# VH-VL binders against b2a6v4, part 7

Target 1, 177 residues: b2a6v4
Amino acid sequence: MTESNILLTGKPGIGKTTVIKRTVELLSCSSTGFYTREIKRGDPRVGFEIISLQTGERLPLAHTDFTTAEDRVGKYGVKAENLLGFLKEINEAMTSNKPQCLVIDEIGKMEFFTPGFHETVDKAFQSSYPLLATIMKKSHKFCDYLKNRGDTDVIEVTENNRDDLPEKLAKRIEEQL

## First folded at step 4 (VH-VL)

Design p13 (framework fv_masavibart)
Fold by ESMFold2-Fast, scan of step 4:
Structure p13 (fold): chain C 177 residues (1-177), chain A 121 residues (1-121), chain B 110 residues (1-110)
Amino acid sequence: as target 1 above (177 residues)
Amino acid sequence: QVQLVESGGGVVQPGRSLRLSCAASGFTFSNYAMYWVRQAPGKGLEWVAVISYDGSNKYYADSVKGRFTISRDNSKNTLYLQMNSLRTEDTAVYYCARGEDYFWSYYFDYWGQGTLVTVSS
Amino acid sequence: QSALTQPASVSGSPGQSITISCTGTSSDVGAYNYVSWYQQHPGKAPKLMIYDVSKRPSGVSNRFSGSKSGNTASLTISGLQSEDEADYYCSSYTTDSTWVFGGGTKLTVL
C-alpha cells in the first residue's frame, strides 16, 4: 500500500498554492490539472482564476462582477461552468497512459458547483497517477471522505514546513512514477 | 510582445457610420477587458467604452451612449467599435487599450497607435 | 471639458526634479487610490507610467513616482532627462463607474 494521493490543507493564505507550484516546477514529468490564483483590481481581491498547468490557459472561477451568477460564495459570483474544460483535461489525462502528476487546486466550495467535479475528483483519487491537491479545511462530507482514504496522505501546510515541502513532495511523486 | 493595431478610421460626413477594428497579438486576448479611448486633435484623452473578456459586460461614456457599440471576436483576437450617428465632436484619434482584469480595470496598461476619425463635410 | 485639473505646462533642467499635480473631487481622485499617469510623446500612443497612485509597471524608471493627498494626485520626475519631454495625463476611476482624465501637462526640458 502506498499513499499516492497528497492532500494539502491549512489556513487560508498559508501558501498551499505556492507549495503546489513549486513542487510542480521540480518534477521531471508533466503535470495535468489546474491551480487557483487571486484576481486583484488595485489592492482588493475581486476574484479567483483557474490556470491550466499544461497550457497556461486561464479563466475566472469567481468574481465580484459575476453579478447575475446563480452560485455564490461570500461576495463572489461563481461561474462554475468555466471549470468544465479543466476537468475534461484531467479526465483525458487519466486515459492517456502518459507518466504525469495530476493537480487539483482547490477541492472546495466554489468548485463543488461545477457539474462532474465530485466525479472527476473521485476518479483522480482512485487513479494510479500521483495526485497533488489542496482541500478546504472546513468539515464537509465529501472532503472528510477524501481526507480519511487509506491511499491519501493529508499534510497541513504551516509557516514551519511550507518552504521545505516542495522538495520533499517532488521526490515522493518522482518515486511513484 | 503585446501589440494592439487599430484600423478603420477615415473621413466621414455627420450622421453617417464607421466601424473601427483593433487587432491584438502577443497575449491571450480572451483573458482581458478591452477599452476604446479617444483624443481630439490637440486635446486630452477621453474614455469611450469598455468590454469584458467574454463580451457579457459593456459600459459607455455618456457622450457616446446610444450611438456607439463596443464588441469583440475572441476567435479573431479583434476588438470593434461601431460608431453610428457621428457628430463633428467625435473627430479624434481612437486608441484601443487593454485592461488588467477580465471585466474592467482602474488603468490602461497597453495602448495601440490609434486611428484617426474625422467627421466633416 | 477635462474632469481633472492639471497645469498646462511645467519645465525643468536636466538633473532637476519636477512635479505635476492632478486635482479632482471626492467622487474620483479623493474617492479611491486608483490614479494612473500616462506619458505621450508627439505622434505616439500614451504609455502607462504609474498606476494605483504610486506603483510603477515593469520597465518604468524609478525616477518616476506618484503620490496623493486628499483630492490631489502628483507625479514627480526626479533626475530629469531630455527623453522625459512629453505630455503627461492623469486618470482616475469615479464613483459613477467611469474613467476620467486630466487636461494634460506639457513637460519641457530646457
Scores: ipSAE 0.397, ipTM 0.789, lowest interface PAE 3.5, mean pLDDT 91

Design p14 (framework fv_masavibart)
Fold by ESMFold2-Fast, scan of step 4:
Structure p14 (fold): chain C 177 residues (1-177), chain A 121 residues (1-121), chain B 110 residues (1-110)
Amino acid sequence: as target 1 above (177 residues)
Amino acid sequence: QVQLVESGGGVVQPGRSLRLSCAASGFTFSNYAMYWVRQAPGKGLEWVAVISYDGSNKYYADSVKGRFTISRDNSKNTLYLQMNSLRTEDTAVYYCARGEDYFWSYYFDYWGQGTLVTVSS
Amino acid sequence: QSALTQPASVSGSPGQSITISCTGTSSDVGGYKYVSWYQQHPGKAPKLMIYDVSKRPSGVSNRFSGSKSGNTASLTISGLQSEDEADYYCSSYTTSSTLVFGGGTKLTVL
């Protein structure tokens, strides 16, 4: 009945990543993990990049110009191995014994191609650290398992709550630390 | 403070080779596509080559394809242009320019000062 | 041969306004909103003045404005100053996923 893991869902473009970033800015503790940002060429979206919350290091996860990639989602080639260093940071954080919030944006189809992703996510959910993550809405065995965990609170981000969520989530995370 | 500094230009005979360098500073070089753009004396601008953030994708203008090779060393924040089988019409100031993202650009906000290549005699 | 057509020269007096045109086809200027304009003084690198048809980078005077109608993009410079005397080049993205440039326009401030 204790929900230490916070999963944000919602329609594409609703602002799930913005909620995460604003929540992290309000925390007094450090945050470890990554968030995802669109790569645009003017107006068109051509890919997605992953950015470290600790270092600001960024790498592309998916891009239309990954034309020879073996892994694909829609029009995007996926270079899932680019996520490996970010998973390492999360795994190291879980052994640090330092008060912190774990962040995973996003638990989704592109990330599933990365070796060790499922294992890292499972460990994060089972950990004593607060977890703030976004998850795809589409049904998937692993996603459905995570959403149905008794220690997990699934919150849909909407236009009505997105501006108020960061303060509420930061307070909940601080109380767990 | 984004800075791009070209070097390696000079006078060379037709059929010979030159290697241009562009030293980048003030930004994370490995996150951007990089371009070479040239300008013949008294003429307009012409795109020459582009290289993606990790060097995996390279594209060339038809006029230089098969003769020029673009490359980069992200550990040294340096862009290169190897120019082989030079022709008199390759005479130009060569500019280094930063792309907008990992693979491409629609415009160039940051340019180097240029390095002159003269193919003559 | 330049892919995009610009007038070779344009002139004006201090305080006046001038407009430079850049004409392409539906496969470049007419088909995309990725038109940019560069200013180049003798012996210097080009400087971005306008991107995405009408947007100005930070630090570029609001005397410079861009627009587009059909296959023709335009750069307008109001309140002409002596330092505006330079060559101006337009550029556009194309259906072939390439960038092309105009032949350039020499602006003379008389």
Scores: ipSAE 0.214, ipTM 0.720, lowest interface PAE 4.5, mean pLDDT 89

Design p15 (framework fv_masavibart)
Fold by ESMFold2-Fast, scan of step 4:
Structure p15 (fold): chain C 177 residues (1-177), chain A 121 residues (1-121), chain B 110 residues (1-110)
Amino acid sequence: as target 1 above (177 residues)
Amino acid sequence: QVQLVESGGGVVQPGRSLRLSCAASGFTFSNYAMYWVRQAPGKGLEWVAVISYDGSNKYYADSVKGRFTISRDNSKNTLYLQMNSLRTEDTAVYYCARGEDYFWSYYFDYWGQGTLVTVSS
Amino acid sequence: QSALTQPASVSGSPGQSITISCTGTSSDVGAYRYVSWYQQHPGKAPKLMIYDVSRRPSGVSNRFSGSKSGNTASLTISGLQSEDEADYYCSSYTTSSTLVFGGGTKLTVL
């Protein structure tokens, strides 16, 4: 079996998370991991929440109202410890022998503040399970390492491919199972 | 569906204490900031207190600060308001209301039916 | 006094339209598009009818509409029905990061 990791990149707001969600909905197997969604108050974006694909449980990762947070990205305070339970779900999935797809949305600066994130991501990339993940566009030592792995297919999401990617990615993941 | 049920209201003398509860169902309680809003007889609405999704942030109206304590138990889907040193001007129907997100709200989409607190001598 | 000014009462007949005003200042209604309207029947909790000036929650009749001009927000109820008889309260976010409410308007459907 070729261990194929699918890593989506692209401009902020291009629809990477939508591609992830649509792909997951087409899969016959279970998906374990999380995706990220904007938190809005009216029109303004005030944060980002992380949502478990397995349970639907959600927690805020970053928010303008985390005013005492030590970790920050732009105007957002980051509560990196909120990601710990989601990483545990992924780690536990990798010790099971059930057919599944691992999902990590996003491998980015906010998530890097979480202890164990780098280790969980590395294990997921090396696992026998198909991995579908999104990654920040900007250069970063760890991101560049992941993008350059021989077992990893880096796909840039664009206006021209975002609508047909879910079906193509679901087919590739099904072939790995 | 979404439901909020208050309890604990009653008649109490000035200077005494009372504890209100709000039982939530039909949504993931731990994902929302929760509010206590009151309405004095024949008067308008006044927010009393807010508590963030995890209980880490709490804010109070100046009129109740230092006397009232808001808390929550996410394992029981229950919101509380501990009211100490009650005054006659605290007489009101107390409503439990759901916030817009984890911390704040510009409006309240769901309200309980309210519980009447009467502070009289 | 209430931070936002509403008429104490308004009346109309079935099938007619009425408008309730909510007047604030440049530090609340004039500052933001965060105006809400609540309907309250006797002995009941308030029900959200309009939020963000003009948006309706799912399940609220399109007979209810909201608007804003300068420091005054308005709730308009068209095709009045007997069940519309209630107290109506406006609310606005403020530049002090607080929520304030109007004094309420009693709607009588005659």
Scores: ipSAE 0.242, ipTM 0.722, lowest interface PAE 4.5, mean pLDDT 89

Design p16 (framework fv_masavibart)
Fold by ESMFold2-Fast, scan of step 4:
Structure p16 (fold): chain C 177 residues (1-177), chain A 121 residues (1-121), chain B 110 residues (1-110)
Amino acid sequence: as target 1 above (177 residues)
Amino acid sequence: QVQLVESGGGVVQPGRSLRLSCAASGFTFSNYAMYWVRQAPGKGLEWVAVISYDGSNKYYADSVKGRFTISRDNSKNTLYLQMNSLRTEDTAVYYCARGEDYFWSYYFDYWGQGTLVTVSS
Amino acid sequence: QSALTQPASVSGSPGQSITISCTGTSSDVGAWNYVSWYQQHPGKAPKLMIYDVSKRPSGVSNRFSGSKSGNTASLTISGLQSEDEADYYCSSYTTSSTLVFGGGTKLTVL
């Protein structure tokens, strides 16, 4: 069975996003999607931003200064609507006939507030394009469904494998094109 | 190259209004909080107002609160300061400055050349 | 008036070093590692020289250095040159999530 979907999991701070970025840099095909980055005030983490792999455009997803946000996770207000443009790019990419890799970092609690996120993720998993995504480790009905799909390979990122994963994943993605 | 160009300054009588503009180029304007900072003739710098990347958050110095309104048009890469009920103590060079991130700044890496506002009777 | 205290003036000769102090409180300079320094020549906009206490933007001479101890930040300029003659302003982030400035120091290169 060909597994076209790669899900990275692991403890917070292990380097999942670094694995994503290094993998994408090694690909010869285009990548469509986004990755996340912490926003810091000195040592404290005050939020998260989402960054386009294609354009470098960035928008905050969650921040302690989103004091009027209706959606919240812990101390962060979530502006899930900021993800809408990134989901639109992924949806449009899935209708193209060009070699590409879809990237979603992260399939997690904050992103679930975005209208259409579940639908876009489900379509991405069903698509013929290789998908490289990170997913939260905690149990959740939708996440557990994705992890148990027969076309999906779940890889835990650890200190022992994080430096070697980018080259292995890039080779695997290239072979699917 | 990052550029900020202010305009709209001039001589105005107390109690009247003036609108300042700042045209930004050379960076993605919508990713940054933007600031207005002023400097009275022969004096030091004073923060006036800040606007978040999307215009949803605005903060003002107590000296201008209720009289000045900061706004932005991300489609035109332009920052504005609407100054109402002007006072003689508002006389200053007004600088447009780029923030560090979406909501605030710890420093200003780029400044415009400034536009002089003189409030006199 | 100004939230941060700087000496009104400082002077030095070409090739010498000078230091400008910036004294605040435990709610600004003492609380945060977000101190910046700006150089302003007459009739010009301020230019960022130092940020995050000791970091230099690209293009700023390594003759400019910053430090902090307790509630006092310092800007040191080594190998003084005539073009260093300017007003220097410090700034600090505050616990109220605002920025405050010093009163400025006029540097005279003799």
Scores: ipSAE 0.017, ipTM 0.607, lowest interface PAE 7.5, mean pLDDT 88

Design p17 (framework fv_masavibart)
Fold by ESMFold2-Fast, scan of step 4:
Structure p17 (fold): chain C 177 residues (1-177), chain A 121 residues (1-121), chain B 110 residues (1-110)
Amino acid sequence: as target 1 above (177 residues)
Amino acid sequence: QVQLVESGGGVVQPGRSLRLSCAASGFTFSNYAMYWVRQAPGKGLEWVAFISYDGSNKYYADSVKGRFTISRDNSKNTLYLQMNSLRTEDTAVYYCARGEDYFWSYYFDYWGQGTLVTVSS
Amino acid sequence: QSALTQPASVSGSPGQSITISCTGTSSDVGAYNYVSWYQQHPGKAPKLMIYDVSKRPSGVSNRFSGSKSGNTASLTISGLQSEDEADYYCSSYTTSSTLVFGGGTKLTVL
């Protein structure tokens, strides 16, 4: 009946993170969680970093220069342990008693290597707080489970809707606060 | 706000060792690559060593490779330079400098005041 | 031994413009857009003035500008002021994955 969880899908590079950031800027409440950004110090791109919405703290999630990393996705070595502190922030926020929006960018292959990630995501979906998250488009058992939840609205970001989504999503989240 | 404070410089004889320290404050030290850059008295700047945000990647100038070791302790917000087999031409002010990000910095946005190392007998 | 060539000195009067060149090779300045410029006053640490050829850090006057053509990068200072009197060093990344500096240029404002 009610869809308190918003999942954004779409092709890599379509602008899912930009939709998240612009939506968060329009909210009157605080946002807790993280977003992912490409590391663009040269060309080609060398990695991805995770940034806390609450503190602005940054850590790399993946990099082509992680030569000792056991976990890999494509050309990138993954240091999924760097996500642990961000998951802790989300878990602690869910025990607070104040209006807020939870943000998870991205629910994807790199993040799955982090111990406790599946548990934190499940708790966020079950929480009373509105959740705004991005999720990989490719089929995966955990992702398919999240997409098929009755309390979850799956929206594909495209060139045709990405500029209009932030205002629409902000209004929906505000109405749940 | 951002501060880098070097220490450990002094007078040392050729062939001996010295360890330099750089205490960082005012930023999240563990998010930045760090550098050592030196300047001989009255001369120009010379890059010495690089260390990534977590210490997994290290690079050295050819002039110090095999003699100097860069390291960091993120729990203490401190950068180190272990200098072995010192030579007279290593005499310089040694600056601690912050990179732009976690890796592959191409410039230095903040510098410490420097610490003087004199190699002589 | 400096790897990049800069003039030893340059001079100008208050209000004038001056340009400092930094000449490398196809393996450094000519290979990458990773050229930076540093200002150093006597007895002080260097200060970043320009990075990525032409970008200014927050707090650096727009009187300072950078450019590059082939193997030569240039720092231009317009509206010269007494405070600009300092040594200026260029730096570049190399194909050997190292950083190199120029020999430095002493700017005198007379």
Scores: ipSAE 0.006, ipTM 0.541, lowest interface PAE 9.4, mean pLDDT 87

Design p18 (framework fv_masavibart)
Fold by ESMFold2-Fast, scan of step 4:
Structure p18 (fold): chain C 177 residues (1-177), chain A 121 residues (1-121), chain B 110 residues (1-110)
Amino acid sequence: as target 1 above (177 residues)
Amino acid sequence: QVQLVESGGGVVQPGRSLRLSCAASGFTFSNYAMHWVRQAPGKGLEWVALISYDGSNKYYADSVKGRFTISRDNSKNTLYLQMNSLRTEDTAVYYCARGEDYFWSYYFDYWGQGTLVTVSS
Amino acid sequence: QSALTQPASVSGSPGQSITISCTGTSSDVGAYNYVSWYQQHPGKAPKLMIYDVSKRPSGVSNRFSGSKSGNTASLTISGLQSEDEADYYCSSYTTSSTLVFGGGTKLTVL
């Protein structure tokens, strides 16, 4: 395998996070990193939270009630410093020499406000560990660099492939371990 | 598994202060906004105060604003209500209750057993 | 007075259906679909029975259902059982960004 990094793209709401979670459930090794989930009040989406795959710890990344936040994306205030502990877990995992899969959901505009985020992401892409990540579809210098790496396989999640992807990705990751 | 246990109630004279505590267990306390709700003997429920998951935002009912202070210590999984300048109409059972998300709640999904505060001379 | 109007009492026989109304204004019940209902047995804390007008928490019997029309929300209890005898409170979010409660309804199961 020449591409050890799996990078999922797709339209908002297509199910990229569901593919990540289902893939992780099928792995025989541990997973270190985080996934993102919508925060809802009834039906309205009011924010996004980040959840540790290893500990289940949750913190809000963005919320409409972060009214004093200096960083913003659309209607959401962003508390990017809440991601710092999750980045530390990924950095420590890369020095552990323990069989594992690294997970980053999502490489996107909100997360870019976090000090050290792109350094941690770049190191994860260069690491010997399998990496499963989601990335925003919009053009961005750093995102385009990641998508064009020779060690990175970019897969668009669609309605036609989203149900089959978890088993295919899990098999691929297992073969890398 | 989710438990909320209030303590600190008692008999206190008008104009004095009292501090209530609520010990939380069985869930990640730091992920939830928390509320205080009270009920005067034989009367209905009245919302008192809310604190966001990290303590950065606090909200009060007009009846207690300027007299009561809500706070929390996430390292101890404990919610507090500091009650100053107590009045006889503050006499009630005080419940702590869990919010639905980090900042707000349109409902209360879990309640403690309550602690009785009696303000009398 | 309570912000939301409930009947002081309602009664029914075992197996019967009963409905408790909760009437507010266009600034609370009529403005939002954020109505919740709580059951309180004597000497005990309230328990959430319904939230967001009609949703049930895990573990709450499907005999309990909620609805709303205009400024009035309703809690319906079907197949009445003796353990349903309790006080019931409605609550609503308001345009002032506060939470208010109804005065409570004492349900007697005959």
Scores: ipSAE 0.048, ipTM 0.659, lowest interface PAE 5.8, mean pLDDT 89

Design p19 (framework fv_masavibart)
Fold by ESMFold2-Fast, scan of step 4:
Structure p19 (fold): chain C 177 residues (1-177), chain A 121 residues (1-121), chain B 110 residues (1-110)
Amino acid sequence: as target 1 above (177 residues)
Amino acid sequence: QVQLVESGGGVVQPGRSLRLSCAASGFTFSNYAMYWVRQAPGKGLEWVAVISYDGSNKYYADSVKGRFTISRDNSKNTLYLQMNSLRTEDTAVYYCARDEDYFWSYYFDYWGQGTLVTVSS
Amino acid sequence: QSALTQPASVSGSPGQSITISCTGTSSDVGAYNYVSWYQQHPGKAPKLMIYDVSKRPSGVSNRFSGSKSGNTASLTISGLQSEDEADYYCSSYTTSSTLVFGGGTKLTVL
């Protein structure tokens, strides 16, 4: 079966996004999806942005300066609608006939505000393409469902394994192509 | 090569309005927060306004709140400053400046050459 | 809020080091590590020299360094050269989500 999904979890700041980026750099195929990056002013984290793996397009997902945003997580206002174009790219990729890896960084509380996010994630997990995603460690109904899927391998990223994971994950993904 | 070119400055009487433009080139304008910063002749720098990459968020200095409006047209790579109810204290060279990011980091990696606005009778 | 306090002038000889102070309050310089420094030559636009207290943009000489202690930020220029003669301005983010500038310091290289 070509429906094996890889879910990376771990504490905030452990390097889940770095593992994702290094893994996709090792792949012989293209990757479709997005990764997240912290927005900083000095040491304090002030927000998060989402970046397309194909185009490099970037849009903010959350920021402390989004004071008029109706959706919030902690100190951050969330512009969940900014994720819509990235979800469309993932949905369109799933109908393509080209070898590729789907990437979703991160499946978490901020992203859940985006209309269609749950549906796109469910479709990605059910797709024939390899999926490499990060997921929040905290318990949530949807996250727990994804982690307990029989087609899904949950790996905790730690200081001990983060440097070795990219090569191991790239090999596993290549085997599905 | 990043380039910012201001225009629209001139002599205007107190109480009138003036609109400044800043034409951007050499970078993806829609990915950056933009600023207006002014400098009165022989004086220091003063921040005026900031606008996020998509125009949805704006902040103003207290001295211009309610009188000035910052806006942008990403399809034309142009930043604007609409200045209403002008005062003699608004006399300054107005610079447009680029943030290092799509949202404000509060430092300016590139500046235009400036356009002089003189408010006098 | 009032502008940040800088000395009106500072001077040095070629090869010397000089330091320009920028003093604010606990609501600006003391609140965050978001201090920047700009160099301005007569008739020209300002140029970013230091951001986030101590970080240097690519292309700016390592002779320029920044630091902060409490409510005071400092710009240090080592190995002074004649082209360093300019006005220097500090700037800081505030707890009111605004930006303030110092009054400026004229550096004379004698």
Scores: ipSAE 0.006, ipTM 0.492, lowest interface PAE 12.4, mean pLDDT 86

